# VH-VL binders against q9umr5, part 281

Target 1, 268 residues: q9umr5
Amino acid sequence: SYKPVIVVHGLFDSSYSFRHLLEYINETHPGTVVTVLDLFDGRESLRPLWEQVQGFREAVVPIMAKAPQGVHLICYSQGGLVCRALLSVMDDHNVDSFISLSSPQMGQYGDTDYLKWLFPTSMRSNLYRICYSPWGQEFSICNYWHDPHHDDLYLNASSFLALINGERDHPNATVWRKNFLRVGHLVLIGGPDDGVITPWQSSFFGFYDANETVLEMEEQLVYLRDSFGLKTLLARGAIVRCPMAGISHTAWHSNRTLYETCIEPWLS

## First folded at step 11 (VH-VL)

Design ya88 (framework fv_nofazinlimab)
Fold by ESMFold2-Fast, scan of step 11:
Structure ya88 (fold): chain C 268 residues (1-268), chain A 123 residues (1-123), chain B 112 residues (1-112)
Amino acid sequence: as target 1 above (268 residues)
Amino acid sequence: QVQLVQSGAEVKKPGSSVKVSCKASGGTFSDYAISWVRQAPGQGLEYLGYIIPLFGTANYNEKFKGRVTITADKSTSTAYMELSSLRSEDTAVYYCARTQYDILTGYSDFDYWGQGTMVTVSS
Amino acid sequence: DVVMTQSPLSLPVTLGQPASISCRSSQSLVWSHGNTFLNWFQQRPGQSPRRLIYKVSNRDSGVPDRFSGSGSGTDFTLKISRVEAEDVGVYYCMQGTHEPYTFGQGTKLEIK
């Protein structure tokens, strides 16, 4: 009897993207109940992340309640940030494995075709003017825009990422940390050939400093201060890092070798 | 100038599948989404789903429950709509149409349409 | 799903006279930042639909000034100030605010 799996998609996505993942799970763990949440599909994925967290919370509560032995989360791209917040705001979650598929855990700072598709006249160097306004913070992509050259603006204006990462104070921070620490395993997946998540090490809590040099998780202030529990989780042996080369952003959920190496071992 | 050109009319038997193409010209194919809409003879318009080629993502109307698949080939700037397990009720003209996203100015829904492809399902 | 209801379904009109079509949605079509994704399409006999109006009141390039759109929330109107022979066809409203996107049942405009 395997624990149920809940899947949370990414930007402009839906359950269709996970058809191969569902096939892999059915092959290796037959009988697993997999629920791919069709909330905030397509253009609705642009809605503020806190709004998405509320909607996904309402959807996952009955699934978790029916599974007293626990559930697993597989959260792709932007969906990984939704799952980060779910684990923090839910006082009673019973998540065993939280599997984060190429999610910008420390934020995004890159000029990619994806960014230009939504902001055709903007460059990464000037997007902070839009994203760190109250207007921009009403869009999900701006909720995790992290300009390393305007860290003061990021810390002040980010309505989502700076708060869930404990980089800015919030009245609920202590409770959020306690809730997040209930997770059994934090499985981080990503790689250098993703082509969208910039820097790709953001999927492993690494990020740019002010000189655009990537610093690993253990060098981040949020880790050193243990702001939301990363240092505590690592000390418990609960953080798994699974980097893989050769996988583009839209292929994380459809690569068999990745599934067998990084996901399958954590689906008890 | 953007133009969407669809494949020719098809006559299919019940239980078979049909795959209609929509070739885009003008602009870059990855800059927009392609939606599919159908119209049964003498009836109104019904939305099937869309694909965003840049992201490789597709979204479908639940009404078509696992029967519709929308794909895109960026090398040929062509989107495809495949409908399986055909029934006489699927007899319709199938249209592709373009949608552009721009976070600053909003969305331009269905601004250009293909010429339509008549799919007839008869025994 | 959002239900789009048009009235009238049949609109006989005399050449040169004004015509008006109403469209009501079962839910508010207001999206983020006040954007309302309500569109109007014209389908002439034997032709593909053509978008006339987007985001409630914006006319597409090449669409004559005699076409105008208005409304807010759940109630929308398409007006033709002076009907011409080439206006014969079916008119559809469409919402793009909520997925799946939905169309009204159509209004057939005929010369009488």
Scores: ipSAE 0.571, ipTM 0.810, lowest interface PAE 2.5, mean pLDDT 91

Design ya89 (framework fv_nofazinlimab)
Fold by ESMFold2-Fast, scan of step 11:
Structure ya89 (fold): chain C 268 residues (1-268), chain A 123 residues (1-123), chain B 112 residues (1-112)
Amino acid sequence: as target 1 above (268 residues)
Amino acid sequence: QVQLVQSGAEVKKPGSSVKVSCKASGGTFSDYAISWVRQAPGQGLEYLGYIIPYFGTANYNEKFKGRVTITADKSTSTAYMELSSLRSEDTAVYYCARTQYDILTGYSDFDYWGQGTMVTVSS
Amino acid sequence: DVVMTQSPLSLPVTLGQPASISCRSSQSLVWSHGNTFLNWFQQRPGQSPRRLIYKVSNRDSGVPDRFSGSGSGTDFTLKISRVEAEDVGVYYCMQGTHEPYTFGQGTKLEIK
C-alpha cells in the first residue's frame, strides 16, 4: 500500500488548486490517501508563519500517527517554508519524501505583479522598511522577505526564515537540525519561468549576494556551516534537484510532465 | 473610477445551472480579488466566495463548495460565478465586489460593488 | 464561522436627529498589531451596498463626515451625527478578519 500524502498549499491558495495533482496521484498510485490541509486558506495564508506552523502541526500529528510506515509531504510555494519548519519542530515526524514545489527556501526579493497588489506603492528596494518592522513580521510574506542589501536588518528582524535557516541563533537549533535530518528525501522543484519566486534559484537554496549575483546552495554559508543539515543530507544522497523550464508559478501542481518527472518517482 | 458591470437577469428551472458575469474596469482586474455575495428577497447578505484573477485561485464558503465555481478571464477583465443544482432557495440578487490588499494599510474588503443580477429559480 | 450581531434591527429616526448602530462579533476581529477588519455598508432601496467605513473608523472617499465608526475587539459602533433623507436604507457591519466573510443581520433606518 502507498504511503499517505499530505499537501500544504501556498499564499492565497486552497485545496481546490490541487485537483489535478490528486488526479495524477490517483492514476499512478491508486489507493493513496491524499489529505490536502484546509488550514490558512485564502487571506488566512497571510497570518504569521509560526502561527501557521502550529496549526498545521496539530493537523498532521494524527495523520502521521496512523501511518507507521511513513508519509510524504508535497508543499507548494509558501507552503514549502511551513513544511521546512514542521520537519524541524516535530520531534517524531515520519516523513519520507518532502517534495518542495517552487518554494522560496532562501527567501524572496523581487518586484513581481504577485507582490504589487500586496504592496502597490512599494518597490523591492523599499520593502525592508515595512517587512523588518514588528508590524510587518505579523504577515507571512514578510517572514521570508530577504533583502540582500540589508542583511543586518534581515538577520535581526526576521522572526521566521533567519531562524529556520540557522542564520540567527535559536535555543532549539540543535534539536531542529536533528529533527530535520530524519527526512528520507528532500525533493526540490522549480524553474526559470516561474515568474513569482525571485530569484527562482531560491527554490534550490540559491540566493542573491549583495551585488544581486545568484550563489547556488553549495556556496551559501547556511550550507557550508551545515546550519540545519543541508550538507549532511546532500552527502547522504538525500537531496534531489528537479528544475524544469516552461512552468509558471500557478502551474506546478497541474502539469502532468512535471508530475511524472519530478514528483511521481518519490511517491511510494 | 472603478466599475463592475454584471450580466442581466436570469430565470432558471430547478436542477439547472446559472452563470453570472462581472466585467471590471480594465486597469484594476488583475490587481484585486473579486468576491460574490447574494441577497434573497427581503433578506441579508450572504458570502459565496472569491477569485484572485492574477493567480487563478478561488476560495469558497463551505456552504456552497461543490455547487459554486468562480472563474476569471483576464483577457476580457471578466469574473464569472456559476451555481449548479439550482433550488428555489437560490432565488436572490447576486453581487460581485472587489477586495484590494495593501500591507501598509491592511485589507480593503468590498470597496466597489456591481449593480447586481437577479436570478429567479422557479418550476 | 464568526457571528455578527447588530442592534437595533429597526431604527426609526426624525430628520436631523443622531443615530447609532451597534455591531458585536462572536470572536475578536484583531488580525495583528493595529489591524482590525470591520467594515460598514449602506444599502439604499433598490441599490447595491456601498462601503462607508473600513478598518473600524476609516471613512471611504466621498462619504460625508457625519458618518463615523468606532470600537475595538468585538464591539463596534456606526454613528450618524445628523440623519438626512438620503440616509434611508439598511446598514450592515461585516468582518473580514476570519474566513468566511460574515455580515450582521442589517439595521433598517427609516425617517418618520
Scores: ipSAE 0.332, ipTM 0.716, lowest interface PAE 3.8, mean pLDDT 90

Design ya9 (framework fv_nofazinlimab)
Fold by ESMFold2-Fast, scan of step 11:
Structure ya9 (fold): chain C 268 residues (1-268), chain A 123 residues (1-123), chain B 112 residues (1-112)
Amino acid sequence: as target 1 above (268 residues)
Amino acid sequence: QVQLVQSGAEVKKPGSSVKVSCKASGGTFSDYAISWVRQAPGQGLEYLGYIIPIFGTANYNEKFKGRVTITADKSTSTAYMELSSLRSEDTAVYYCARTEYDILTGYSDFDYWGQGTMVTVSS
Amino acid sequence: DVVMTQSPLSLPVTLGQPASISCRSSQSLVWSHGNTFLNWFQQRPGQSPRRLIYKVSNRDSGVPDRFSGSGSGTDFTLKISRVEAEDVGVYYCMQGTHEPYTFGQGTKLEIK
């Protein structure tokens, strides 16, 4: 009776991170079929995001086909960007709720322990040199690196995020917008204590200007131009914002209060 | 300078569980992943899984899924491997080993190893 | 899972002579950014494994020049130019390109 749920993990993650989420869903919505996609796990999560989108697309097609009443997506961290692209490239998706758990929807810019792990001798101010090269764009993390001090390079070199956000023109932009707008609800979740997603408001389509002042979604050109449908979705009442303090990046899928407040209401 | 020190030998009964520790010193604990590998007497090396303490994420060899749990405590620079529902064929030396990630130089797999922990499962 | 096959499994060598161990993978070990994650380990009796070679041909710090690695795609070789008594042990190749990571079955090097 409940719609199936498809879960997409994040950077250096795997399906095994979601057992608490599955327990919560089974307690509140018993009988829900939950599929945690076991693709691009661990190191494979570093592969280009368009490659990941293709693989996840192949996995979700049969699941969606078996659920004519619709499905829900729960997409964590980097996985939220994969799901953004899936909703745009699939001209036949039947997604009701797209639940984005702390995903860098406008990109990432920060000296975090995550970046130090992959680029131990690089600072955020210099990462644009690596990421905005053809070689750098072969890595998922560089596909959503958004340096606010080199926005011209981001717009020209980003092979993924700038395109799905409609920040750079693409022949398929009109079709991608129409496909994305078929989603029933866009549920955005994130918070100030995440510690990884920088700025944390990126999870709500906010981002730094050239002075590193955060501008919220309604002040972004992508929203004002309605490039992929955010303004249209908001006008339809289809965007849900659910910020929560006190939750670290690796805890979004394992916090009961977060689940009950932000996720449970959108799983019909 | 990097050193991995494991907990002492264990003797367990079939059906029980065992939890082995691996304490890291030298370097920053958060800069690398900790993998677990076992070796049955007179046999080769078999990979169980790893944890990346900075991300809090673990990934497991499908063969051990549901039985192995790998965790880390960043405050004590210690990784743990817990194996449940023990069988006689789980008798082995269990090793922890370090992996560094670096996009510029590539990945450095298993560059330092712990001394090993003998786990004996007997009736 | 990627199968790693070593040959020979038993390698008796005369002191001072060269030794060679082959390792074949069931799939290509080339990563999308051009790196090949093929490693070689030495395990002396009663000791933990020690890495000798990483990414096909790179020698670890402290590993003697007489050890060298080579190969590409699915075929790899570890060579010891002049075997010394301290080289006795079991040698393993390991792939880190595909998960789960897998090891060869091991080659036991002994002095004749």
Scores: ipSAE 0.538, ipTM 0.801, lowest interface PAE 2.7, mean pLDDT 91

Design ya90 (framework fv_nofazinlimab)
Fold by ESMFold2-Fast, scan of step 11:
Structure ya90 (fold): chain C 268 residues (1-268), chain A 123 residues (1-123), chain B 112 residues (1-112)
Amino acid sequence: as target 1 above (268 residues)
Amino acid sequence: QVQLVQSGAEVKKPGSSVKVSCKASGGTFSDYAISWVRQAPGQGLEYLGYIIPIFDTANYNEKFKGRVTITADKSTSTAYMELSSLRSEDTAVYYCARTQYDILTGYSDFDYWGQGTMVTVSS
Amino acid sequence: DVVMTQSPLSLPVTLGQPASISCRSSQSLVWSHGNTFLNWFQQRPGQSPRRLIYKVSNRDSGVPDRFSGSGSGTDFTLKISRVEAEDVGVYYCMQGTHEPYTFGQGTKLEIK
């Protein structure tokens, strides 16, 4: 029988976004119990990410308890960051595959229609003034805003991403690393035609340097220092990279070829 | 400046489906969410769901999940609400309404409404 | 789902006199930074609803200052300081804090 699958949605999402994903799983792995968590839907998705982590933690505990052989997580967009923190704060998670579906794992820095929709009078170059305030850090999107031109402010003010990436010290960092390393597989999915996640390589732990040149995961200090276990996971053979061109941000959970290539192989 | 114009009245038989349109003008269609609300004759307002065109995401009231589908066509600035397996109890005026999200100034829930579309389900 | 309860459901008022409508929610509507997504709508006979008040106490553009909203947490009030003939209609409160969004059952304001 197949391990249960837990799905965590993204910004302004709901379970409806995953109807095609559920069809694909049912076709290839019939009998799989799939739970799409209907927490922090719509406007609630803007709540602080630490608040979302606590809510999702409460929801996944009974699901994991019923599956002693393990579970899989599929976490889309912002949901991938929720799942990163979830795996770090849970001392007893039994996650086999953590499938990160176009999630800004190193943060976001882009002038997109999405930014203008939520911050009509702001540009990416000036959003740091809002996001790196205590007020701004009460919004999920600011929790992973990563301005490469103001690293000092990001490191000091980020209440979420800098901490889970080990970019700033935290008393629980050693325990969080130990917990995260319990994961069986970290499956990273993303691509150049996403159009929202900027840079798209953020989905693979790559990010801009101060000159806006993208440095890949292996060149990042968080990887080199093994701050939360990426280097250890890669050495263990537990990191899977699955880039695919031609897929827009809202299509990752509804593309059959993507599912068959990048997701299906990890749903034991 | 913002105007929401809905399609005309529909008369449907039980078991059929209906698709109501809501065409937006004034402002960028992708700048806001479109919600659907119905009102049975002499009754109050009942929320069906919404779509956010820029995220291509829809959310539904559980009471209607499985029967209602909300879609949007950005090229024509038009949102659609389709309700299937119609019953006489679905007879109502169906409204579209706009919600704007702006983190800095707050949220503007249901600030503009369409004129309504009467859907009658009878044999 | 959050249940919104209005009282009274029928409100006969003499022209020029004040009117008051209460709205109670089954759970807190406080969201973030003091924001509470409680809205008031007016529906005149044969017309679409029109928003009067948003976020508890903010009047929409063009809404007369005789309309005011107040309240906090779970208990909210819409007041009309001096009722005019054009105010006839049904008034609804609505919460936007928790999904699904929910409406009160409506208060019909009638002139005596």
Scores: ipSAE 0.570, ipTM 0.808, lowest interface PAE 2.5, mean pLDDT 91

Design ya91 (framework fv_nofazinlimab)
Fold by ESMFold2-Fast, scan of step 11:
Structure ya91 (fold): chain C 268 residues (1-268), chain A 123 residues (1-123), chain B 112 residues (1-112)
Amino acid sequence: as target 1 above (268 residues)
Amino acid sequence: QVQLVQSGAEVKKPGSSVKVSCKASGGTFSDYAISWVRQAPGQGLEYLGYIIPIFHTANYNEKFKGRVTITADKSTSTAYMELSSLRSEDTAVYYCARTQYDILTGYSDFDYWGQGTMVTVSS
Amino acid sequence: DVVMTQSPLSLPVTLGQPASISCRSSQSLVWSHGNTFLNWFQQRPGQSPRRLIYKVSNRDSGVPDRFSGSGSGTDFTLKISRVEAEDVGVYYCMQGTHEPYTFGQGTKLEIK
């Protein structure tokens, strides 16, 4: 029998976005219990990420409790950051595969149409003034805004991403690292044609330096210090990197070739 | 300024499907969500669902889930609402309406409405 | 689903007199940052609904100042200080805080 799959959606999303993903899973792993969490849908996806983590935590506890052999997580876009935090704050999670589907794991810094839709008068160069205020940190998108030209402000003001990445100290950091390391596999998926996640390498823990040169995961201080366990997971052989070109941001959960190549092998 | 122009009236048989269009002008299509609301003759307003074209995502009222499909074509600035397995109870005027999201000024729900499309389900 | 209850459902008024419509929600409509997504719409006979008030008390452009909205949490009111002939129609409250979005039953305003 296959382990249950829990799906966590992204910004302005809902369970409807995953209808194709559910079809693919049913075709290749018939009988799999798939739960797409209908929490923080639509406008509610803008609520602070720590609030979303609390709500999703309450929803996943009974699912994990009923599956002693483990569960898999598929977490899309912003949802991948929710799942990062879930794996850290839960002392008793039994997640086997954590499949991160084009999530901005090191943050976002881009002038996409999505950003202009929510902040029509702002540019990526000046959004730090809004996002790094207490008011801005009440919005999920600002919780993972990572301006490489104002890294000191990001480190001090980010109420979410800087903490879960271990870039700023937290009393629970040691416990969060221990909990995160319990994961069986960290499957990272993303690609250059995403068009939303900027830089796209953020999905693989790469990010801009102060000159907007992308440094890959192994060059990040977070990795080098092993702040939440990336270096340990990589040494264990538990990190899978699956980049794919030709896929736009809203198509990751509905592309059959991507599913067969990057997701299907990690569903047991 | 902003206008939402809907397709013309439809008469459909029970069990068939109807697809109503809503064309936006006077603003960029990426700036807003398009919601669909219906009103049976002499009755109140009932929400069906919405689409956010920029995110390629649609959300539906559970009452209509499985029968309603909302899509958008950015190149023509047009949203569509398709309702399948039509029943006499689906006879109504169907409206599209716009919601604009702007974090700095707040959200603007249902600020502009289409003229409505009468859908009659009968033989 | 959030239930929106309007009263009265029928509101005959004399020209020039004030009118008041109440709207109650089954759950709090407070979202965040002071945002409460309670809206008021007017529908004149044969026309599409037109938004009058958004976020409890904000008047749309072109809406006369004789229309005002107030309230908080679960209890909301639309007031017309001096009813005019053009105000005939059905008035709906609508909440946008919880999905699915829901409307009140409507209040029919008529000149007596």
Scores: ipSAE 0.554, ipTM 0.800, lowest interface PAE 2.5, mean pLDDT 91

Design ya92 (framework fv_nofazinlimab)
Fold by ESMFold2-Fast, scan of step 11:
Structure ya92 (fold): chain C 268 residues (1-268), chain A 123 residues (1-123), chain B 112 residues (1-112)
Amino acid sequence: as target 1 above (268 residues)
Amino acid sequence: QVQLVQSGAEVKKPGSSVKVSCKASGGTFSDYAISWVRQAPGQGLEYLGYIIPIFGTPNYNEKFKGRVTITADKSTSTAYMELSSLRSEDTAVYYCARTQYDILTGYSDFDYWGQGTMVTVSS
Amino acid sequence: DVVMTQSPLSLPVTLGQPASISCRSSQSLVWSHGNTFLNWFQQRPGQSPRRLIYKVSNRDSGVPDRFSGSGSGTDFTLKISRVEAEDVGVYYCMQGTHEPYTFGQGTKLEIK
């Protein structure tokens, strides 16, 4: 009787990372059909996000078709951005709860060890030169690189995040907004001890201004202009914010207290 | 130059578990992914899985899921591969090998290997 | 899983003569930016594998120029222009484009 759950993983990840999450769901909602999508695993997670969106779309269509009462999405890290785009490009999705698990919804800007691992000779101040080139936009990490000191380059060069957030105009923006607004609940999860998502408030649609001061969702132009429906969803009571301290980036899917507090209530 | 040094040979009984270590020296341990590959006597190479120590999450070949566990200890610059429910067919030399992911210079798959650890499953 | 097929599996060769090993994949190995993660390894008796070629045609540092790699898509070749005694061993192709990573069966190069 529970709605099926579809799980979308993050950067350099696979379905194996979610074994504890599957255990928690089975304990609290026995009989739930959970599908963890093993697409774009490992190195393939670096492919352009629009390519990943197309592949995940093809995988979720038959699952949604078999569940006319609706489905839930749990989307981790980079996977949360894939799910953002899925909800916008699918004019027939039946998603009830979209649970975004520590995802950089307004983008990433930080000298974290993860970034240095992929760009060992670069600093965050220099990555705009690489990411905002046509070559760089062929990598998923650059699709959501959001340098607050080079706004013009981000707005003009981002082939994914600036478009999906409505920060740059697109012919499909009105349809994408209408589709996204079909979601039942937008559950945002994240916290200050993540250590990877920078700023961590990006998981809640907060982000740096030009002085690297974090402004919350309600102060963002994207929200104020209601570019893809955040203001409408908040007014409808459909946005849930669930911050939790003490959780590192790779522990969001394996912390029982986090699950019971932030995820379990939204699985029906 | 990076050197990968593995633990010594093991002789195990069917049904037991074995844990092989791979200690990295030279360079930062967290700069690589560490993969595990095995080779049965007189046979070819078979991939088991990898770990990226900085991400902390392993990825496994489906064939070995449920039996293989790959971990890393950043404080000792050591990766481990544990294989449970051992069978005679698991008799092999087990190798660790490194991979570097660098967007600018490209990816370097299996560019350096450990010396190998012979695991014999008998009796 | 991607199946890697090598031919021949046994390669007896006369010193100073050329040798050629074929490797075919069951799926295209092309990744982003046209990168193709096809690698060649040499394993001398009693030793760990050593990488000779990465991304189809790039030789590793210290690998003699008599070794060359070529190919595209699903069909790849390792060539040794003139075989030397030290080249005896087993050669493996490996794909790193699709997980799980897979190896060919190996080609044993022996002096006639």
Scores: ipSAE 0.576, ipTM 0.799, lowest interface PAE 2.4, mean pLDDT 91

Design ya93 (framework fv_nofazinlimab)
Fold by ESMFold2-Fast, scan of step 11:
Structure ya93 (fold): chain C 268 residues (1-268), chain A 123 residues (1-123), chain B 112 residues (1-112)
Amino acid sequence: as target 1 above (268 residues)
Amino acid sequence: QVQLVQSGAEVKKPGSSVKVSCKASGGTFSDYAISWVRQAPGQGLEYLGYIIPIFGTTNYNEKFKGRVTITADKSTSTAYMELSSLRSEDTAVYYCARTQYDILTGYSDFDYWGQGTMVTVSS
Amino acid sequence: DVVMTQSPLSLPVTLGQPASISCRSSQSLVWSHGNTFLNWFQQRPGQSPRRLIYKVSNRDSGVPDRFSGSGSGTDFTLKISRVEAEDVGVYYCMQGTHEPYTFGQGTKLEIK
C-alpha cells in the first residue's frame, strides 16, 4: 500500500486549502492515508517557528511510528521551513519524499502587498529594524526574513533560518545534518509567477547577493560547505527541481498539472 | 471611514443555496480580512469563516465545511458568503465583519460590522 | 474549539449602579508579546453588534469611559461603572486567539 502523506500548511492557512490536493492523491494513489495537520492555523501561523516545529513534531511522531516503510511530507510555503527543521531535529524520522511546495528555503526579501498587509508602515528596506530584534523574532515571518543588505544582522539575530541553514554555528549542527540526510528525496517546487516568495528562486535555495543579483543553490556558501547536506543529497541524486511558470502562490496545492508533474511521481 | 454594506433579505426553500454580499467602502479592500458571523433567532453569535483577499486564503468553521463558500472580488471591493443545502435551522441574520492585521499596532478584530442580512429558510 | 462561558446570562441592573460581566475561556487566550485577543461587543435591540473593547482592555473610539475590560489568561471581566438607559442590550465576549473564533452565549443587560 502507499506510504502515508503528512501535509503542513503555510502562513494564515488551514487544512481546507488542501482539499484539491487530497482529491488528486486519492485519484492517483487510492487508499493513501493523508493527514493534513490542523496546527498553527490562521493567526497562530505567526507564532515563532521553533514553537511550531515542537507542536508539529508531537503530531508526526505517532504517524511515523505506525508506518515502518516510511512517510512522505508535503510542506507548503512557510510550512516547508517547519519541515526542514523537523527533519533536522528528529533523530528517528523515516521520511522518504520531502516535497517543498513554494517555500522560502533561503529566506524572504520582498516589498509586496503581502508584507504591507502585516507591516503597513514598513518597506522591505527597513523591516530589518523590526525583524532582527528579540521582539521581531517572536513572529514566524521574521524568522525567515533575510535582508541581503544587512547580512551581518541576519546572521546574528535570526533565531531560526540562519541556524537550520548552517549559516551560523549551533552545537547540534552535526546531529541535525545527519538527521536531515536520512531523507530519501528532496523535491523542490516553485516558479517565477508565485508573486509572494521573493526571490522565487529561494524555493530552490537560490537567493540575492548584496547587489540583489540572484545566486543559485550551487553558488551558495551553505551548499559549498555542505552545511546541512545539500551537496551530499545532490551527489546522491536525491534532489529534484521542478519549476513551473504560471502558478500564483495560493494555487500550488490546487493545480492538477503541477500535481501530476512535480508531486505524483514522488508518492510511492 | 470604513463601511460594510450587505445585500437585502432572502427567503429560500430547504435544499437551495443563498449568496449574501458585503461591499466595503473606505480604505483599501485588500488591507483587511472579512469574516462572516450568523445569529439565529433567540441564539448567540456563531462564526462561519473568513477570507483574506490579499492572500486569497479562506478559513471555515468545521461545522460548515462543505456547505459554506466565501469569496471576494477585489475589483468591486465585495466579499460573498454562499451557504448551500439550506435547512430550517440556517434561518438567521448573517453579518460580515472586518479584521485588520497590523503587527506593529496589534490586530483589530471585528472592528466594523455590516448591517446584517436576514435569511429565512422555509417552505 | 475554545468554549467561551459568560455569567450571568441575565443581568437586571438599577439605573446608575455598576454592572459586571464575566467571561471564561476553556483555553488560555495569551498570544505573542502580551497580546490576548479577547474582545467585547454590545448589541442593542435590532442593531448589529458594535465592538466596545479589543485586546482585553482597549476601548474603541466613541466608547464611553464607563466601560472597562480586564483579565488575563482564561478569566475576563467587562465592567460598566454607572449603567445608563442606552446600555440596554446583549453583551458578547469573543476570542480571536484560536481558530475557529468563538463567542460567549451573551449576557442580556436590562434596567429593573
Scores: ipSAE 0.570, ipTM 0.794, lowest interface PAE 2.1, mean pLDDT 91

